# VHH binders against Arabinogalactan endo-beta-1,4-galactanase (ganB), part 29

Target 1, 359 residues: Arabinogalactan endo-beta-1,4-galactanase (ganB), of Cellvibrio japonicus (p48841)
Amino acid sequence: NTGVADNTPFYVGADLSYVNEMESCGATYRDQGKKVDPFQLFADKGADLVRVRLWHNATWTKYSDLKDVSKTLKRAKNAGMKTLLDFHYSDTWTDPEKQFIPKAWAHITDTKELAKALYDYTTDTLASLDQQQLLPNLVQVGNETNIEILQAEDTLVHGIPNWQRNATLLNSGVNAVRDYSKKTGKPIQVVLHIAQPENALWWFKQAKENGVIDYDVIGLSYYPQWSEYSLPQLPDAIAELQNTYHKPVMIVETAYPWTLHNFDQAGNVLGEKAVQPEFPASPRGQLTYLLTLTQLVKSAGGMGVIYWEPAWVSTRCRTLWGKGSHWENASFFDATRKNNALPAFLFFKADYQASAQAE
Key: E = the ipSAE of ESMFold2; O = the ipSAE of OpenDDE; V2 = 0.75 times the mean of E and O plus 0.25 times the DockQ between their complexes.

## First folded at step 15 (VHH; framework vhh_gocatamig_d2)

Design y01 (from w04 with N32K; at its last look DockQ between E and O 0.18; V2 from the best seeds 0.00; counts 0 for: pae O 6.1 > 2, unsure alone 62.2 < 65, placed apart)
Fold by ESMFold2, look of step 15:
Structure y01 (fold): chain B 359 residues (1-359), chain A 121 residues (1-121)
Amino acid sequence: as target 1 above (359 residues)
Amino acid sequence: EVQLVESGGGLVQPGGSLTLSCAASGFTVDRKWLAWYRQAPGKKRELVAGIYSGGKTYYMDSVKGRFTISRDNAKNSVYLQMNSLRAEDTAVYYCARETYSRYGYDTFQHWGQGTLVTVSS
């Protein structure tokens, strides 16, 4: 009967950026057959962190603007969960393939002027949320910033960033968060986010060489299908990042299919290619994937795991790519049972061990 | 504009060798995930070989030990060295840049018109 003291917090969270939109589209969520508020459900199941994306001014949607984000943060806070605000710094999705400057800033060609716009926007956003008692606990300065941020659409560079420019812009966002935190005495952790561990190993080296050093957390997307690191190999990348930069690693995005069936007209992104040998595309396989990943991250000294969009279910509404969801087979809700909760929810409360016994 | 242009296809005797090349423009191949696919007449396109952004390579079973994928950052190109060619390797070969997408976009990107490899005596 021995006790283990763990002084390092470990997050198990969910990105719930679609929930308000899905409910407006008629979605209901159930647990044990009964309709539930999804934010309360995640909290009751043991989630402790809600991630939410923010777009600057996306005119093609009514969601992921400050009003929608404020609603999400309020729901997360009322359910007792901490929050992570994910600045895309764009009017649309940012990812390894695109980092488009918001239309409102498209006229700004001078890097220092653009850095000021980014700084002011970040500060104004935090101040607005703070006035509502919704200041996030963590902030991402960018989303999957594998390529240079805030690029004009017609001159997009897919390769190695111009680091004079990129460092100036990234540090401007970091400084806005730091300055706000110092001014108010309210701590906020800063996350820099790169898709896939192999890309992070290269990117953070370049970031350090170019003076991007004042952040708290290395955020990774990890999707086994798209990474050269298998799940058993992931701890090696985590250890290298943490040992080199002395920053904890958090998996801020992952997912796994609970089925290969498609329940609407929108093709599912996670198909047969996403399936790993050890984890069949089934409710149990989805859970086992998450248990295994989360244990590996905890054992490597990582900071937590956030599941991406577990509530993006099929509805009648259209997204940018068509009617329905491209993610319902990766959600935590069973489309064959009126969106009843799947076993994957058990990953939030599982007892994950930090191990010093691998010696 | 992102472009991938395959070349190096042709007629080869069984047991022969051929080097396919894929010249990239509009992006750098350095630290990108690239792959070769092939499509024989009346068959579905199939993955042949790939190289991840970090340099790890992978191959379909039927070509392991015979084919080698590589990249050359100075020439902004990716290559497929094909040895010990067999009749069943006859196909149009395509170079692709794999793209990351969780929003409904396919996870690989086919570029160019392909290059025909014919293995026949």
Scores: ipSAE 0.256, ipTM 0.678, lowest interface PAE 4.5, mean pLDDT 89
Fold by OpenDDE, look of step 15:
Structure y01 (fold): chain B 359 residues (1-359), chain A 121 residues (1-121)
Amino acid sequence: as target 1 above (359 residues)
Amino acid sequence: EVQLVESGGGLVQPGGSLTLSCAASGFTVDRKWLAWYRQAPGKKRELVAGIYSGGKTYYMDSVKGRFTISRDNAKNSVYLQMNSLRAEDTAVYYCARETYSRYGYDTFQHWGQGTLVTVSS
């Protein structure tokens, strides 16, 4: 496995984008029965990277805007953790099947003009954060950009991106990060994020063919339920990507349920179908999954693993889809014990071994 | 790239049988929700049959007992066996893949180009 630099760090982190909202909604987090600051808890337990999502101008929520993101980044940095900023480039959730253009840009039909808007937005965002000494260590340009980014909702295309457009837009984001980093002398690693390893294989190939090459990290969402790759097969995909593009692969999203019980009115995203034969939906099963996954990623020469929203606990607050959490059963906090920390936290400090070839 | 390619359509007499095939690429059919839809002229597209990730099947009432949906993982294909065909079964049949947002509440569909089935004496 010659695709990864010998000194590539290995991150074990968490996406903590929901924490501020959860706390505002009355959530408390506990460790050994004692109330704790969740950011400090994650840091104390060994997390070294916090991922945070940013929406452009969401009107349906008060969170994940620049103000909220700044708070999150500050909390992470204060706790001594590195940070990854995730640009959704949308006013709402982006995912492998949804990449809606921000309303503010919807009128822009010219690709170059749109690229400029994206560039300026990215630059301004970074500048604002930098002014606050909150510049992230990594910037994810787009979120799960399996399909073409910045699409109108009514004309959304699920197939192969128009790469003439898509490459221009993605590169504008990348260039914004690069230029800002260069201008300020502050290093920032650029992450491109694709959902599931099977999609990354064809997507990054096409990206390369169309001039999207100036990124540092291949980010993957990996959920066994939604992947063609079983957990033991994941290293193969990672190796292929790293060997092909000579860039490290990081799992930037994953999760596993510690229970199948629903503690609120919001349905659980991860249900029975998410359960793998080897890992029961239990606190121990969740931990074992994470340990196994992370070891496999490490062995493959990957750059790290980030758990998605381990602090999205059940509250009285609403999402776009209802009251409560759709993810409390996959959190790191036991709803049956007043959100006491689960064994899953142990995966942050576990002893993961690098492959002999990577040494 | 996700692709679905239907085949097997054609002209058949009432009471006849056809087997539609859908060849999938860009994803594996195993443990996926897959479905057949049909659209007759002047009518809305309707779900004919579906197969859930776990293998459970769904059929619209009018085709129950006549149509069978199945998948072959080795061939990465989905099939619709249509028996006892009726004139009202005439339509363009589409193979579909349903996917969900990672966040679990938005549903998206991928479609093939369709294959025409004409049931006529």
Scores: ipSAE 0.019, ipTM 0.339, lowest interface PAE 6.1, mean pLDDT 92
ESMFold2 (binder alone), look of step 15: mean pLDDT 78; pTM 0.782

Design y02 (from w04 with N32H; at its last look DockQ between E and O 0.61; V2 from the best seeds 0.00; counts 0 for: pae E 11.0 > 2, unsure alone 64.7 < 65)
Fold by ESMFold2, look of step 15:
Structure y02 (fold): chain B 359 residues (1-359), chain A 121 residues (1-121)
Amino acid sequence: as target 1 above (359 residues)
Amino acid sequence: EVQLVESGGGLVQPGGSLTLSCAASGFTVDRHWLAWYRQAPGKKRELVAGIYSGGKTYYMDSVKGRFTISRDNAKNSVYLQMNSLRAEDTAVYYCARETYSRYGYDTFQHWGQGTLVTVSS
């Protein structure tokens, strides 16, 4: 744009939030038949960014709290990877259907007081990680925030979002990250995350109209089964978002099955309906999906692709939803070969062509 | 609480028409993916038609051209217009909110109680 191409980094990453829990449950991970440390394996295969979720105070589990997240960030840093911290701002999963306020804040009805609680929590979390030399390179202020954040449990979800409230709360989280970065001189990029491109087109328009503008990255979940955008159409949505808001788009979640076989008692989320005509549910099909998606994202000028939970393998452990994994058929590890690495790992080092278009 | 209530089922002759309705509460129909499924006696539940949050529709092959899914955002409702009905369309029809979930098989769909459609010769 000043006569030279912008060398903006392009990330190829993985959400590894389940690894510590899976290993505590006896899981091992292998490459070429040999046991390996999964964080080192991802790094060796070319991953450069680890995403990890954080819950506020999920008393039903010992994982995804600050202690567990610190361990994940340490393992990622020791393997030489950058990190993205994904605040859920909830005591459980947040997604397009639910954004439940943490119990510790449930008594707060005043928006400004709630915004302060969110600000302080975000700041205190970053400070605690910084003390351990684990400050993340990127922070998501919320996860799949398609609906209004910090909703009371059992609140009706069909109403129009109160954007005055939503913008105040989102900006509070953004400001906490910005203020911490400025105070310490340590750069942190801010991500806002919406599931599926069609929803992001609407959401970011509303966000801009309501004063949510001070972020760095548009984060998308992309799962073809649940999107109106096929892979060939995805670049159009990416281009529209980037041209309208002047922010790079990153795919912060995607996945594809390498088989339709279920290896445990838990039903798998990505079944027959997840299969696209161009990519069979096979190890090669999973790899080809990722190569195709990542090339399309890079050609559109996007910032990267993060695979969701490639290490969530079957174990004897129980989660909130039962024994086993709902995702082992979408992992990068072959359950029939003692979790030996699948060809999908090749997507991290593939030679993707950059867009000819400048930012 | 998310709730889906189907209505409009009944007895109809082959070649006839019927409109199924699904009244939604606890969420907004234009912000989610909704689908109609059906289950004939002794058979597994199968997808019939769906509508994405942005309005694009999809249909199983055997109903294409005969069935139309639509929604009315003001009434927070989804409809299935069924034309040229055949005996093989006899089933209990379910409205579902189709959503993805990475952490629970039981939380990826919300179902109504169903409405019976009988196409009799």
Scores: ipSAE 0.000, ipTM 0.322, lowest interface PAE 11.0, mean pLDDT 87
Fold by OpenDDE, look of step 15:
Structure y02 (fold): chain B 359 residues (1-359), chain A 121 residues (1-121)
Amino acid sequence: as target 1 above (359 residues)
Amino acid sequence: EVQLVESGGGLVQPGGSLTLSCAASGFTVDRHWLAWYRQAPGKKRELVAGIYSGGKTYYMDSVKGRFTISRDNAKNSVYLQMNSLRAEDTAVYYCARETYSRYGYDTFQHWGQGTLVTVSS
């Protein structure tokens, strides 16, 4: 008994935040040798949810701003897919290692004032999207917020959050979404996102204890290589979270390499150490991993699985760290065949079985 | 700032024991995966033992039953108890914290300065 409602949807989706940039960099995507629109391809293959990241005011890139995000959301919706907007609340990548406050807010030291800024930003963003009929179905308040959000870089703490501050800030984001949804009558589910299941166990406990409770979905990044939980053990963590908080768990980030080859100058994030004994670094191995993971999540009563950046292919463009993609070997596109679609796409329409819930 | 500071290394005879300590600052040890690595002269650095935030442990095969990794949350430290030391255990031992990174690296690593362990008669 997962304590989750029987009618909880199950999403199988993809984070497609890089697609616009990739295309601008000359990337093409193919299916059966034919050039295709990647958003339409994912939709046709069975993806029903697109996740997209949003930075506050990144100056190092012209992508993942509100303009770019609007394009992504539009493309996803036009293809008939639901959308999840991921607020990083940073001018750069947020992850368990860093949660840097936007430069625009860096001068704000008062927690209440900062919370207001976050609230207003979230509200304004949603309003802007709504004006374009691009309001997302789900809003992720923060990204991999294992540590305290909106921290100064020079004083960053990798420990237990100051929950007096952190709860206020997180709740301001949550409240912004709730208030906007209420005001407009348009439903939006709130996602909180933690990296790895073992961290979610303590984090959500502390969050609850400190008044962070008004969210709808527990979002997890899951990568077996860096998790205490092996793939077969993942359902245990999901069940524990769902039984404890009575909220569905969604894997909002995962990936697996289809090859260990590097096609560009950028190092691959997922290397040999990412390879599990059961799943070789091959197109078939990648698919099998996804099928297995997704079935386990479904069986555990989870809300879905989102693959992270399956369209981040190799291009001539540069990231903060170099030229090319750090993820092309974990994409859904075969670099050896002009980015022809890989078997991984089959995981979107696979027949996943739900477990019988005890009445 | 994340810092790891190793201590406890030294000269020991075969069959002897040492306890290495790693004092962490800038983060809490019980929220991260921590590990001990070692690098012998002319060899690659290798993972010796690791401990997850939940307390689950990992050991390389050659040290199983001899080495024990542990954590003291109150002291924000991780330890490596090394028993039945062998000559082949001679190396610089490093404390590390690792997380995944999506920015071109398979792991994001913080390292200590290392502490030398010499096992010799």
Scores: ipSAE 0.033, ipTM 0.475, lowest interface PAE 4.0, mean pLDDT 93
ESMFold2 (binder alone), look of step 15: mean pLDDT 80; pTM 0.796

Design y03 (from w04 with Y105H; at its last look DockQ between E and O 0.76; V2 from the best seeds 0.00; counts 0 for: pae O 3.3 > 2)
Fold by OpenDDE, look of step 15:
Structure y03 (fold): chain B 359 residues (1-359), chain A 121 residues (1-121)
Amino acid sequence: as target 1 above (359 residues)
Amino acid sequence: EVQLVESGGGLVQPGGSLTLSCAASGFTVDRNWLAWYRQAPGKKRELVAGIYSGGKTYYMDSVKGRFTISRDNAKNSVYLQMNSLRAEDTAVYYCARETYSRYGHDTFQHWGQGTLVTVSS
C-alpha cells in the first residue's frame, strides 16, 4: 500500500562523524564501566549503518575531510556496519538555511561548469574511497537541501530554489554516483535529504517537477521541536511521500536529550523546548522516544532511522561555536559516569514490527 | 537579506479589532515557519500564533478563537487578525521567522522591529 518494494532493508544507525575528533580531544567511551571502541560498541549494540559527513575543503578544521572520513568509514566497515556518505558540498556546515558554495568553486558562475565540478568532485571522492575498499553503500547528495545548493554566502536565498540551476546541480551529483556505480558494478543507493517532513512534501514535489527523480531514498531530518508533524503524525508524512514518489523514506537525522544539564561551556542545542510531554529528558525518556519513533517509521514502511551524532561528547576541544559539545546532553553517553553507555543503545536491537500490509 | 517589517498596530478599544501585517523579504513565507510574538511591558516575550509551511497553525490558549494567523504567498506576507481585543493584549507585536541548526545553535530567529498594539478604553 505504501508503494515501496517488498524486502526494503530497515536500518537503525548512527552518524558518527565526530568520533575521531572526540577521541583526538581525549574522549573515551565506556560500556558497563569499561573503555570501548565506540564503533565496535555501536555495532555490538545492533547499529547496522554509520552515516558520515564530508566537507569539501574546510580549512577551519582538520576533520570531516576525505582523510578523516576514510578513517570513519574504515572503522564502520571493520565493525561490520554499512555506511552512508553525506556530501555537504560545502566548506562548512550545511543546513536548511545555509548552503554555501565551496570556496574552490565560488568563481564558477556558469551552472553547467559548476555541475561538472560537482560531478567530478563526487566521482573523485568515490573513486578514492573505492581504492581503499571503503565505497559507501549509500550516498547522500547534499545535506538538508531545503534551499538552493551551492550558493554564495552574500547572496544566499532562503526561498524556493532556482530549480533550473538547482536541478542541474543536484542531478550532477546523482549522476556522478550513478555513473560510478555503473562503471564499477558496485551498487550505491542515492539519498536526497530534506529537513522535516512538511518541507519534504513540497520540496520533492518541486524536485520531481523539475526533473530531479533519479534517487533511491528520501532522507529526512526529524526533530519534533521544529516540525509541523508531531511524532504520532510522522507516519502520515512518510506514507504520503512513499505513496507519491514510490521511494522509501529514511530518517537520517534525529535526536532526543537524556538530560537538560549542560556539562560544558557550549550551549546545548536541544533544551527544554525539545522535551515532549510523553518523553522526559531522561535516559529512559530518550530511549522511549527512539523506540516510539523507530517503530512508527517501521510501521509506515520506512527504510530506517539514524541518530545524529550520539557520540558527540564533551571534550576540551573547540568547535566553530565554542569549547565543548553542543550535543552532549543528547549523546548516548553519560557524562556523569565517564561517558558510560546510556539505555538509548537499546533502540538498535529492539523488536520493531512491520505493518501487516508490508508482510 | 532576511527582513521582516510589521505594520498595523495602533490604539483600539476593548472589543475592537486589528489586523497586523508582516512583509517578508529574503525568504518565502510558504516555505517557512512564521510566527507572531508579543511582549507586554514588564513581561517576557511570548509566542502568540504560528503558521507552518504546510499551513498548520498554532495559537496560545488566551487568543484561541479571537486571533487568526494567515499568510499571502503572493505578497510574501503573514498576518494576524485580532478580534475581541482585551486590555491584556496590549503589547509590542513581533513577526518572526524561526529555523534551527543542530550544529551549535538552538534556533535562528529573524525578527521584525515590532508594532505596538494598545487596547484601552
Scores: ipSAE 0.026, ipTM 0.526, lowest interface PAE 3.3, mean pLDDT 93
Fold by ESMFold2, look of step 15:
Structure y03 (fold): chain B 359 residues (1-359), chain A 121 residues (1-121)
Amino acid sequence: as target 1 above (359 residues)
Amino acid sequence: EVQLVESGGGLVQPGGSLTLSCAASGFTVDRNWLAWYRQAPGKKRELVAGIYSGGKTYYMDSVKGRFTISRDNAKNSVYLQMNSLRAEDTAVYYCARETYSRYGHDTFQHWGQGTLVTVSS
């Protein structure tokens, strides 16, 4: 049953959801001092998968809507990379703290009607992308769905008070992808995404008990600062998930600071607390973290590693939280050298080895 | 809405024991990241102990071996068992639900109102 995962691709990828916005804000990206197109740069450096978030109708921004996502998917495809579409099913970021129902669906209280809205939205989105030859290779049904999805903002619960509702809604999104793939004959892999391995160990058990089983990939965010699993312990969680559910694990989000210096007025999310003893906050330390993580995932039989927002650089534009970036110290671009590429790009082409199996 | 209510503070002698309780509502204590902090007069609030969602615990050095954090899912509560109390443990103790978000500054840490522990002879 847990035999060898034969000839499945191992992805090394990047979430590039901010690139179009950063460029419209004047950002340029360089390699060896020369201005480059960032999508082509990632591809040339060996990235093979681009992840992109989609919000339903976020009126506070012009980005991460279907138009912006289509542009990102087109740029990724033109550069020869595969794509992962990350449905948030919200008008803003979803994470373990918030899973807000889109305004357009806020009037729907019946679970079956809400499931239909979710199904139709997922199907219509895929059909629109398919007509542009931009159908993604993978789809996330939700982002960091640690708590019940599609909650009303004023009654938010940091938990899953109604697993039957949660399962119905998740299965509706999964079924939309499956039905589209079957109707068109075009394969799409379904990812379910939970932040941090300790949460996934519990969540996937609950999901199975409530009938959420028809997915292909277990997606994890892994940020060592916020996990009870240290990097050396991560393979234990990966093995437990894969042995229990017979689905490969992919790290769909990770990051590590290349410096603790702040290059704008926006405070950075990954500060001193993010630093692990074995990986200094330096360009080499960022690279070594990625090499180590990716080798551990490969050795555990996992499906790949995606870096989160390596191109979210400082600009003159205001984001939701103020002017600048909260992530430039975790990007792959050196703010002291006009966003010249950092050594972290080497992680894409490193030669990762599967571990020998004890048989 | 997330609410945290501490109780069990009081006056104890050095070397004594005390159990603090934190009743939670708006979330379940199992599978959530909870911590105890303390603040002595004129000092900054500091971490004392925590329990990750998966159950792993951690402690500041000065309380290791003396304090134990635990949770009770049936009562939706978190506890801090404090043994071998010292005068420097005198503080207001706060229960917190730890949060994180990579998507900007809007990370929320939820606090209780605090319960006073006084260790004196």
Scores: ipSAE 0.385, ipTM 0.743, lowest interface PAE 3.2, mean pLDDT 90
ESMFold2 (binder alone), look of step 15: mean pLDDT 80; pTM 0.805

Design y04 (from w04 with N32Q; at its last look DockQ between E and O 0.22; V2 from the best seeds 0.00; counts 0 for: pae O 5.6 > 2, unsure alone 64.3 < 65, placed apart)
Fold by OpenDDE, look of step 15:
Structure y04 (fold): chain B 359 residues (1-359), chain A 121 residues (1-121)
Amino acid sequence: as target 1 above (359 residues)
Amino acid sequence: EVQLVESGGGLVQPGGSLTLSCAASGFTVDRQWLAWYRQAPGKKRELVAGIYSGGKTYYMDSVKGRFTISRDNAKNSVYLQMNSLRAEDTAVYYCARETYSRYGYDTFQHWGQGTLVTVSS
């Protein structure tokens, strides 16, 4: 018994945050040799959820701001997909080792004031989107918040969060979503996101102990390369989390390389070390990984699987780290065939079975 | 606040032994890349030994078989056992932590203040 509600949906989706930028950079996507709209392609292939990241006020990029995010959300919704909005609460990438406070809030030292700022920002963002009929179905409050959120770069703590502060801040985000949902009568599920299952086990325990409890979904990044849990072990962690907190677990980030080749000047994040013995770095290997992972998650009673940035193809544009994509070898598009769709797309419509206990 | 505080340095005769300690705060040493560096006068700082998150260790060639890096999670500390010390081992030794963004391109380095090791007859 996973302790999760019997009617919990199972999403198979993609984070498509880079698509607008890629297209602006000249990227084209193809299916069976024909140019296609990537959002429509994902929808047609069976994706039912689009995740999109939002930065607070990034000055180093023109994308992933509210304007760009609105465009992404619109494209997703127009294609008939649900949406998950990912608040990074940063002017740059957040990850398990980096949670930099937005510059606009850097002067705020009082936790309550900062919590208010976060609350207002979240509320205003949702209101803006709602005005455009783009209110997301799920809101992720923070991104891979393994460490304390909204930290100054020079004093960043990589250990256990100050939960007096952290709980206040996280709850302010949660409350903003809850209040807006309540005010408008529009349901929104709240996701908290931790990188890797082993970290979720201790983090959510501490979160609960410190009053962070009013969320709906446990979001996990799962990459075998960076996890204590092998793929076959992943269900154990999912089950433990679900049984403990009675909340569904969703893999909100995962990926696998379809090749080890580098097609541009940007190094690939997923290299040889990412390759599991059971899944070669090939189009078929990538698909098999996804099918296996997704089935395991489904069997464990999870809420879904989201592939991270399957459309981050190689272009002439630059990231913070260089020209090109660091992820083209883990995309769903074959760079050798003008970004023709790879077999990985098949994982969206595969026949995944629920566990007998969940039925 | 992330802090690394080295201790255990001192004067030792050639062939002697020292154990350096690094007390960490602001993070847990468990499953972290931790390392010892050293800098001799007039020389560049160099990696002496490292311990990976999984427990795998690295040693520079000149210290292999003589130095041992280890961690104690309970004490949130990393250690460098130095045996068969040589004059050329004289340097300020630094404890370091290096972390990476999940995306693999942002690196964070944390350093201690260092502890002096002098090997002299």
Scores: ipSAE 0.021, ipTM 0.395, lowest interface PAE 5.6, mean pLDDT 92
Fold by ESMFold2, look of step 15:
Structure y04 (fold): chain B 359 residues (1-359), chain A 121 residues (1-121)
Amino acid sequence: as target 1 above (359 residues)
Amino acid sequence: EVQLVESGGGLVQPGGSLTLSCAASGFTVDRQWLAWYRQAPGKKRELVAGIYSGGKTYYMDSVKGRFTISRDNAKNSVYLQMNSLRAEDTAVYYCARETYSRYGYDTFQHWGQGTLVTVSS
């Protein structure tokens, strides 16, 4: 038995968390030489889901706060796309290396008090969005939560030393979403998100053993460069997760370079090491990677594929790591042609074949 | 604080064997992505071998069949067994904890000070 119903939609989406910031920094986006609204472009090309990150209170930026997220959700909804809200539960990026507690909660040492702060924050955020008719269709309770969440910076541990604490905090976020959905009668699917399939196989086993079970979707980051699962092996991990936990798997992050050239002074994250033998770092190679990945995910009974930050183009603005973009060579926009759309956009409307029927 | 301390280097004759060890502190090696790199005089540091969180190993072509990476969770250590050593294996060997990053971070957070392997008659 699979965790995916026969008529469940298969999502092809994009994380568009940087778009508002890039436009404020002077970025324009083009298709066939003409300026376009990027949200409408993604929708017209067949994208059906927009993912957006939310930071708690990141004082070092004006973006990825509730105001910016509301604008992104509004633009996605107006273009006819569904939405996924990605709570980081931090004042900065969360990933397998860091899960820092927000400053506002740094004084809280009691796990139950911290769980309440997380619950209230999640509920208040959803209520604020709902009041604007922007309630997301899916919510991630955390981002790449490979290590224990809400850690103090000075005592960071690259692991989960206290699963009871971790489970209490994760379940608090899950319960906040469930309670809100029940109270309002508005369905929201809950996603738990782990980077890389091999880590998810371990993490979800631990999560189940510690009472984290009331979620709907297993979310994975998949970047071939950083996974022991090659692209052909990815279906094996998807099948194991879905058969074991009876939850559909979605790839909530992936990317591939369309060139190895750097167009600004910010070093690109996806360099030569990211290149797989089968897919050159070219516009066609980027498309072929996405077509191949998405077909494999669909054939395995997965729930969808979301591309990470296809609109994070070069501008004059600074990130945490310097002026420019670390991702322009992985975007869907050609830096040599005024951010004209690349062939990778074709992945949204490609005709992906479902698993063969049993005969 | 992540700390990696390499040991076991030394002078070895061609065809000989050597076992390098890497003691980890500040984290457990279980379920971690770990690697050995080396740097010969005047050359860039290069990947030698790695072991993913799930246990799959990989090796540069010139050491396949001669070197074996492993981890020992009880001793919180990573090893590189080097057999059939050649003069071109002469280098400082570094243990590293790999990381994944799409935000401009390095592929690892820290590596040790290294241990010298000299293959000479």
Scores: ipSAE 0.530, ipTM 0.809, lowest interface PAE 2.3, mean pLDDT 91
ESMFold2 (binder alone), look of step 15: mean pLDDT 79; pTM 0.793

